# VH-VL binders against Lon protease homolog 4, chloroplastic/mitochondrial (LON4), part 2

Target 1, 223 residues: Lon protease homolog 4, chloroplastic/mitochondrial (LON4), of Arabidopsis thaliana (Mouse-ear cress) (q9m9l7r79to301)
Amino acid sequence: VIALPLPHKPLIPGFYMPIYVKDPKVLAALQESRRQQAPYAGAFLLKDDASSDSSSSSETENILEKLKGKELINRIHEVGTLAQISSIQGEQVILIGHRQLRITEMVSESEDPLTVKVDHLKDKPYDKDDDVIKATYFQVMSTLRDVLKTTSLWRDHVRTYTQACSLHIWHCLRHIGEFNYPKLADFGAGISGANKHQNQGVLEELDVHKRLELTLELVKKEV

## First folded at step 14 (VH-VL)

Design q5 (from p6 with light chain Y98D D99S)
Fold by ESMFold2, fold request of step 15:
Structure q5 (fold): chain C 223 residues (1-223), chain A 121 residues (1-121), chain B 112 residues (1-112)
Amino acid sequence: as target 1 above (223 residues)
Amino acid sequence: EVQLVQSGAEVKKPGASVKVSCKASGYTFTDYYIHWVRQAPGQGLEWIGWIDPYDSGTKYNEKFKGRATLTADTSTSTAYLELSSLRSEDTAVYYCAREYDYGSGDYFDYWGQGTLVTVSS
Amino acid sequence: DIVMTQSPDSLAVSLGERATINCKSSQSVLYSDNNKNYLAWYQQKPGQPPKLLIYWASKRESGVPDRFSGSGSGTDFTLTISSLQAEDVAVYYCQQYDSYPTFGQGTKVEIK
């Protein structure tokens, strides 16, 4: 897949995200990929510079524009998201998140646009009938319903979710009860005000019970 | 009623390719993973890989990586296994199996009837 | 890969008697974080696909008679048929799903 860096937050499965692609070679490759039946790319959160010397956002943006090939692959998280290329309008590309990916190697002949080989990740199986994980699931569910009824900020965040329940809050409150365990965890994390490191942690956690626990902590801080 | 109906038996020569189909009915095709498992005559079961029909995600047993290709056609609710560069050791019954998704597991509650692929010169 | 080894390869048991099949994994399939054993058992009759009997090491699938039971933990597992019936003549397989699926080589059960 083409590797697309995300500068600010990871793409959580089930959500859409606009990105801006300024490199004309990358943009042309995305336009060609979109014409095919399954237009997909990999979306990967950019790593921090590993220092507190970012005194100017313009220098950070300049560094991002210069990253190519091996330099770019070393600056992105290895776990990202399979992203459907939904639309391209000028330099704006709309992505829809589907599933977690892990980079396994760089395709050595492709430095612009960066192309990587990936493993498609699958959640670790869990026993949904187990009382412990079921209790966590319902606690996330209950807390999320309370937050959505009382906090208009999080209701606005729901609008970046791709399911029909994002259209109206009353539909969302009814449809959350139909979410399976990983979908509820992803939904709660994606609409929360979590910082990029917390969201990356949720994305990387393939143990569904642990992912639900991470999401519960994110949702609780708003209640 | 959940059913997985596979294509008929195939006879192939070494070096050829085979494509086995698995048509699903009685459930929402995109809600469940499809796995492929083979069984050589008189032998046990060997996992080949899975496909998620929802987004075409796949994973392969390393033994088959490079030779096996899993695809799905959601318009016909049909999963496919294509195995290339066939050898006599690939003679087996090939099964598609639906993942038990009530608990999000990698064990299988429904299996196709099996497709015998014979590789002989 | 997690290698699954069954014993015995073949078993002959008198009608109404107990049949016991063992399965050993090359590494633990107990995930300590949820305390679950990622182990399933299948029955396969000639000319038919496998049929799920047991999952999570000890939970019976719907429609499976209660004479079938699973036990064990970690690396050592057992399928027990408490009172063998004529219809239970088959090959039985264990399967782990802690990682990608692997199966035991099978145990053929026959009436003595």
Scores: ipSAE 0.611, ipTM 0.821, lowest interface PAE 2.0, mean pLDDT 86
Fold by ESMFold2, fold request of step 15:
Structure q5 (fold): chain C 223 residues (1-223), chain A 121 residues (1-121), chain B 112 residues (1-112)
Amino acid sequence: as target 1 above (223 residues)
Amino acid sequence: EVQLVQSGAEVKKPGASVKVSCKASGYTFTDYYIHWVRQAPGQGLEWIGWIDPYDSGTKYNEKFKGRATLTADTSTSTAYLELSSLRSEDTAVYYCAREYDYGSGDYFDYWGQGTLVTVSS
Amino acid sequence: DIVMTQSPDSLAVSLGERATINCKSSQSVLYSDNNKNYLAWYQQKPGQPPKLLIYWASKRESGVPDRFSGSGSGTDFTLTISSLQAEDVAVYYCQQYDSYPTFGQGTKVEIK
């Protein structure tokens, strides 16, 4: 897949994210991938540097155009997200997150854009009927329902979620009861306003119970 | 209730490709992984890979990487295994199997009836 | 890969007697964080696909008779058929799912 660096925040599965791509070679590669029946790229959060973690559009533009090859692969987290290329309009590309990926090797050191081989990650199996993980799941669900009822800020974050839930908040409150355990964990983290490091931690955690625990910590901050 | 119905037996020559279908019914197709497992005559079971019909994510047994391709068509609730560069040792019954619960287990509660693929010259 | 080894390769047991099948994994399939053994057992009759019997090492699938039980932990597991019936003649497979699935080579159970 094409490796797309994300400077602001990781792409959580189930969410969409607009990005701006100015490099014509990158745009052309993304356009070609979208023409394929399953058009996907890999979206990977940039690692920290000594300076700061700016969220401006110029930082996004700069990262996509400046880092290449070996330098770029060493500057991105190895765990990222399979991103569907939903639309391309001029320089705007809409990504939809699907599942965790891990980079296994670089395809070519000097290519623009960077292309990597990935493993599609799968969560570690868990027993959904185990009382301990079930209790954690319901705690996350209950806390989310409380926060979503009382806070309009979090309701805007819900709008970046791609499922039916993002259309209407009361549908969301009913529908989160139908989320499986990892989907609830990802959803809660994605709407929580957590910093990029916390969200990257949730993305990387394949033990679903531990991921739910991480999300519970993030969501509880709003009660 | 839950059913996985596979395409019929195939006879192929070495070097050819085969595509086996697995039509699911009785459940929401995109809510469960589909795994492919084969069984050579008189031999045990060998896992080939999984596909998540929800997002087309796949994972392959390294033995089959480069030769096996898993796809799914959500409009027909059908999963496919395509195996290329066939060899005589690929002669086997190929099964599709549904994972128990989405993402919670890599063990299989429902299996297709199997598709015999015979590779001979 | 986690290699699964079953013993014996074949056994013959009189009707009503106990049949015992062993399965050994090349590394532990017990995940200490959740204390679960990632092991399943399947029954396969001639001309049929495998049928799930046991998962999480000891949990019986719905519709599976009480005479089937699984035990063991870590690397050593056992499937027991407490009172063999004629319909139990089959090949039995263990499978781990601590990583991507691997199966034992199978154990054929026959009536003596």
Scores: ipSAE 0.606, ipTM 0.818, lowest interface PAE 2.1, mean pLDDT 85
Fold by OpenDDE, look of step 14:
Structure q5 (fold): chain C 223 residues (1-223), chain A 121 residues (1-121), chain B 112 residues (1-112)
Amino acid sequence: as target 1 above (223 residues)
Amino acid sequence: EVQLVQSGAEVKKPGASVKVSCKASGYTFTDYYIHWVRQAPGQGLEWIGWIDPYDSGTKYNEKFKGRATLTADTSTSTAYLELSSLRSEDTAVYYCAREYDYGSGDYFDYWGQGTLVTVSS
Amino acid sequence: DIVMTQSPDSLAVSLGERATINCKSSQSVLYSDNNKNYLAWYQQKPGQPPKLLIYWASKRESGVPDRFSGSGSGTDFTLTISSLQAEDVAVYYCQQYDSYPTFGQGTKVEIK
């Protein structure tokens, strides 16, 4: 897959993320992927030394131009997200996160864009009927409901970045609690104000219970 | 009721490819992983890989990497296994199987009836 | 890969008697954080696909008779048929799913 660096935030499964791609070669490759009915790329968070605390499209573009090949692969996290290329308009690319990926090999060393082999990751098996994980699940749901009811800012975030809430905020509120365990964990983390490191930690956690616990801690800070 | 219906028996020569289909019904196709397992005559069960029909994510047994290709057509609720570079050792009944619950673990509650693939010169 | 080894390979038991099948994994399939064993048991009759009997080492699948039970932890597991019935003649497989799924070689259960 084409490896797309993310400078500010990892792509959480279930979320939309607009990015700007200035490199025409990368854009062309993404367009080609869509034509070939393989509309997927890998989205990977940049490591600390290559990222900034500010969020700007121009900065993202600059990073993409600066980091190439081996240099780029060394500057991104190994675990990222399978990203569906939803749309391309000019230099704006809309990504939809699906599942975790792990880079296993660099395919193209000299050619732009960076292409990598990846393992598609799956959550570690869990017993959904286990009382412990159920309890944590309900705690997360309860906390999220409280947060979403209290702040307009959260509603805006949910509306903008989630698939489920793209149509109407009420739809998201109504369906809170209908998510399965991993989706809820991802949802909570994605809408939280957590920093990129915390979000990356959630993304990398394949133990669903542990991920729920991480999410719980993040959403509690929003209350 | 949940059903997985596979394509009919295949006879292939060594070096050829085979594509087996598995049509799912009775449930939402994109809500469950589909696994493939084969069983040589008189032998045990061997896991080949899984596919998530929702996003076409896949995982393969290392033994089959490069030879096995899993695909899914959501419009027809059909999963496919293609195995290339066939050899005599690939003679087996191939099963598609539904994972018990999405993400619950790699154990299987519903199975196809199996497809016999015979590789013979 | 985790290797699953069943014993015995074949078992003949009289009707109404207890049948015991053992399964050993080369590595522990017990996850310490949730204390769950990632082990399943299947029944396979001739010409049919496997049928799920037990998962999480001891949980019976819906519709499975009470005479079937799973026990064990870590690396050693047991499937027990408390009172063998004629319809229970089949090959039984254990399967771990802690890692990539692997199956035991199977145990053929016959009526004595």
Scores: ipSAE 0.814, ipTM 0.907, lowest interface PAE 0.7, mean pLDDT 90
Fold by OpenDDE, fold request of step 15:
Structure q5 (fold): chain C 223 residues (1-223), chain A 121 residues (1-121), chain B 112 residues (1-112)
Amino acid sequence: as target 1 above (223 residues)
Amino acid sequence: EVQLVQSGAEVKKPGASVKVSCKASGYTFTDYYIHWVRQAPGQGLEWIGWIDPYDSGTKYNEKFKGRATLTADTSTSTAYLELSSLRSEDTAVYYCAREYDYGSGDYFDYWGQGTLVTVSS
Amino acid sequence: DIVMTQSPDSLAVSLGERATINCKSSQSVLYSDNNKNYLAWYQQKPGQPPKLLIYWASKRESGVPDRFSGSGSGTDFTLTISSLQAEDVAVYYCQQYDSYPTFGQGTKVEIK
């Protein structure tokens, strides 16, 4: 897959993320991917050495433009997200996150779009009937419902980034109640105000219960 | 009722490819992983890989990497296993199986009826 | 890969008697964080696909008779048929799903 670096936030499964791709070769490659049976890329957060918290958005963009090939692969996290290419308008690309990926090897060493082999990751097995994980699940759900009810800003954020909330906020809240455990964990993390490191930590956690716990801590801070 | 219906028996020559289909019904196709397992005559069960029909994510047994290709067609709720460079050792009944629940673990509650693939010179 | 080994390879039991099948894993399939065993049991009759009997080592699948029970933890597991019935003649497989799925070689259960 084409590896797309993300400078500010990892792509959480279930969320939309607009990105700007200035490299015409990358854009062309993404367009080609859309025409094929596999309209997917890999989205990977940049490591901290690439983005000083003090670097302006312009500096980060400049760095991204300069990083290619082996240099780029060394600057992105190994775990990222399978990203569906939803739309391409000019330089704006809309990504939809699906599942976690792990880079296994670099395919192209050329200045061409970074292409990597990836392992499609799956959550660790879990027993949904287990009382402990159920309790955590409901705590997350309850906390999210509280947050979404109290903050208009959160409603707008959820509407923008989730398919489930695209029509009506109440419909979204109802759908949240139907989310499976992994989806709820991802959803909570995605709408939280967590920083990129925290979000990356959630993304990398394949233990569903642990991921729910992480999410719970993040959403509690929003209440 | 949940059903997985597989394509009919195949006879292939060594070096050829075979594509087995598995049509799912009675549930939302994209909500469950589909696994493939084969069983040689009189032998045990061997896991080949899984596919998530939702995003076409796949995982393969290393033994089959490069030869097995899993695909899914959401419009027809059909999963496919293609196995290339067939050998006599590939003679087996091939099963598609539904994972018990999405992400719950790699154990299977519904199975196809199986497809016998015979590789003979 | 985790290797699953069943014992015995074949078992003949009289009707109404207890049948016991053992399964050993080369590595523990107990996840310490949730204390769950990632083990399943299947029944397979001739010409049919496997049928799920037990998952999480001891949880019976819906519709499975109560005469079937799973026990064990870590590396040692047991499937027990408390009172063997004629319809229970089949090959039984254990399967771990802690890693990539692997199956035991199977145990053939027959009526004595």
Scores: ipSAE 0.888, ipTM 0.944, lowest interface PAE 0.6, mean pLDDT 91

Design q5 (from p6 with light chain Y98D D99S)
Fold by ESMFold2, fold request of step 15:
Structure q5 (fold): chain C 223 residues (1-223), chain A 121 residues (1-121), chain B 112 residues (1-112)
Amino acid sequence: as target 1 above (223 residues)
Amino acid sequence: EVQLVQSGAEVKKPGASVKVSCKASGYTFTDYYIHWVRQAPGQGLEWIGWIDPYDSGTKYNEKFKGRATLTADTSTSTAYLELSSLRSEDTAVYYCAREYDYGSGDYFDYWGQGTLVTVSS
Amino acid sequence: DIVMTQSPDSLAVSLGERATINCKSSQSVLYSDNNKNYLAWYQQKPGQPPKLLIYWASKRESGVPDRFSGSGSGTDFTLTISSLQAEDVAVYYCQQYDSYPTFGQGTKVEIK
């Protein structure tokens, strides 16, 4: 897959994310991938090192344009997200997150755009009949319902989620009960006010009970 | 009633490819992983890989990486295994199996009937 | 990968007697964080696909008779058929799922 760096936050499964692609070679490769019925890329959060990167969009975009090949692969987190290329309009690309990925190696000679081989990650199996994980799941669900009823900012964050619940809050409150355990964990983390390091931690955690516990911590801070 | 119905037996020459289908019914196809497992005559079971029909995510046993391709067609609720560059040692019964998805995964509650693939010159 | 070794390779047991099959993994399949053993047992009759019997080492799949039980932990596991019936003639496989699946070589159970 083409490796797309994310400067500010990881792409959580189930969410839309707009990105802006200035490099014409990368943009052309994304357009070709979409035409070839392979409309996927890998989206990886930039590491927080060496450069403290400005929050200015022009400086961030310039850094992203300059990082290529081996230099780029060393600056992105190893775990990211399989991203569907939903639309391309000018330089704006809309991504939809699907599942966790892990980079296994750089494709030889792939400098621009960076192309990597990935493993598609799968959550570690868990026994959903176990009372402890069941209790954690319902704690997360209950806390999310309370927060969504009282906090308009989190309701706005729900609008970046890909399911029908992003259209109206009362439908969302009803549909949360349909979420499986990992989906609830991802949803809660994705709509929370968590910083990028906390969200990357949730993305990387394949033990579903531990992921739910991380999300519970994030959503409890709001209440 | 959950059912996995596979395509019929195949006879192939070395170097050819085969594509085995697995049609699912009685459940929501995109909610469960499909695994492929083979069994050479008189021998044990060997895992080939999984596909998530929801997003087409796949994982392969390294032994088959580069030769096996797993796909799914959600409009027909059908999973496919394509195995290329066939060798005589690929002679086996190929099974599709549904993952036990009540939070457990990677063990299988429903299996297809199996498809015998014979590779001979 | 995790190698699963079963013993014996074949077993002959009189009707109504107890059959015992051992399965040993090359690494522990007990995940300490949840204290679960990632082990399943399957029955395969001639000309048929495998059928799930036991998962999480000791939980019976629905519809599986009470005479089937699983036990063990870590690296050593046992499938027990407490009172062998004629329809229990089959090959039995253990399978781990702590990592991506691997199966034991199988144990053939026959009537003596």
Scores: ipSAE 0.606, ipTM 0.818, lowest interface PAE 2.0, mean pLDDT 86
Fold by OpenDDE, fold request of step 15:
Structure q5 (fold): chain C 223 residues (1-223), chain A 121 residues (1-121), chain B 112 residues (1-112)
Amino acid sequence: as target 1 above (223 residues)
Amino acid sequence: EVQLVQSGAEVKKPGASVKVSCKASGYTFTDYYIHWVRQAPGQGLEWIGWIDPYDSGTKYNEKFKGRATLTADTSTSTAYLELSSLRSEDTAVYYCAREYDYGSGDYFDYWGQGTLVTVSS
Amino acid sequence: DIVMTQSPDSLAVSLGERATINCKSSQSVLYSDNNKNYLAWYQQKPGQPPKLLIYWASKRESGVPDRFSGSGSGTDFTLTISSLQAEDVAVYYCQQYDSYPTFGQGTKVEIK
């Protein structure tokens, strides 16, 4: 897959993320990918030493354009997200997160778009009927409901970036109880105001219970 | 009722490829992983890989990497296993199986009836 | 890969008697954080696919008779049929799912 670096936030499964791609070669590659049966790329967060959190959007884009090939692979996290290429309009690309990926090999060594082999990751097995994980699940759910009801800022954010809430925040509130454990964990993390490192930590956690615990800590800070 | 219905028996020559289908019904196809397991005559069970029909994510047994390809068609609720460079040792009954629950673990509650693939010169 | 070894390879038991099948894993399939054993048992009759009996080492699948029970932890597991019935003649497999799923070689249960 084409490896797309993310400077500010990892792509959480179930969420939309607009990115700007200035490199015409990368854009062309993404367009080609959309024509294939699998319109996917890999989205990977930049590491701290490579991050430009304090930089303007334009500066960040410039830095990203300079990172290519082996240099880029060394500056991104090994674990990222399978990203569906939803749309391309000019330099704006809309990604949809699906599942965690792990880079296993670099395919392209040239200054061409970074292409990597990836391992598709799966959550560790869990017993949904276990009382401990259920309790955590309900705590997360309850906390999220409270946050979503009380904060207008969160409503706007969720409406814009979550697939589940694409129409109305009310729809999300109504259906959050239908989310399975992993989805709830991802949802909570995705709408939280957590920094990129915290979100990356959630993304990398394949233990569903632990991921729920992480999410719980993040959403509690929003209350 | 949940059902997995597989394609019919295949006879192939060494070096050829085979594609087995598994049509799912009675549930939402994209809500469950589909696994593939084979069983040589008189032998045990061997896991091949899984596919998530939702995003076409896949995982393979290292033994089959490069030869096995798992795909899923959501429009027809059908999963496919393609195995290339067939050898006599690939002679087996191939099963598709549904994972018990999404992400619950690699154990299986529903199985296809199996597809016999015979590789002979 | 985790290797699963069953014992015995074959078992002949009289009707109404207890049948015991053992399964050993080459490494522990107990996850310490949740104290769950990632082990399943299947029944396979001739010409049929395997049927799930037990998962999480001891939880019976819906519709499975009470005479079937799973026990054990870590590396040693047991499937017990408390009172063997004629319809229980089959090959039984243990399976771990802590890593890539692997199966035992199977135990053939017959009526004595």
Scores: ipSAE 0.874, ipTM 0.935, lowest interface PAE 0.6, mean pLDDT 91

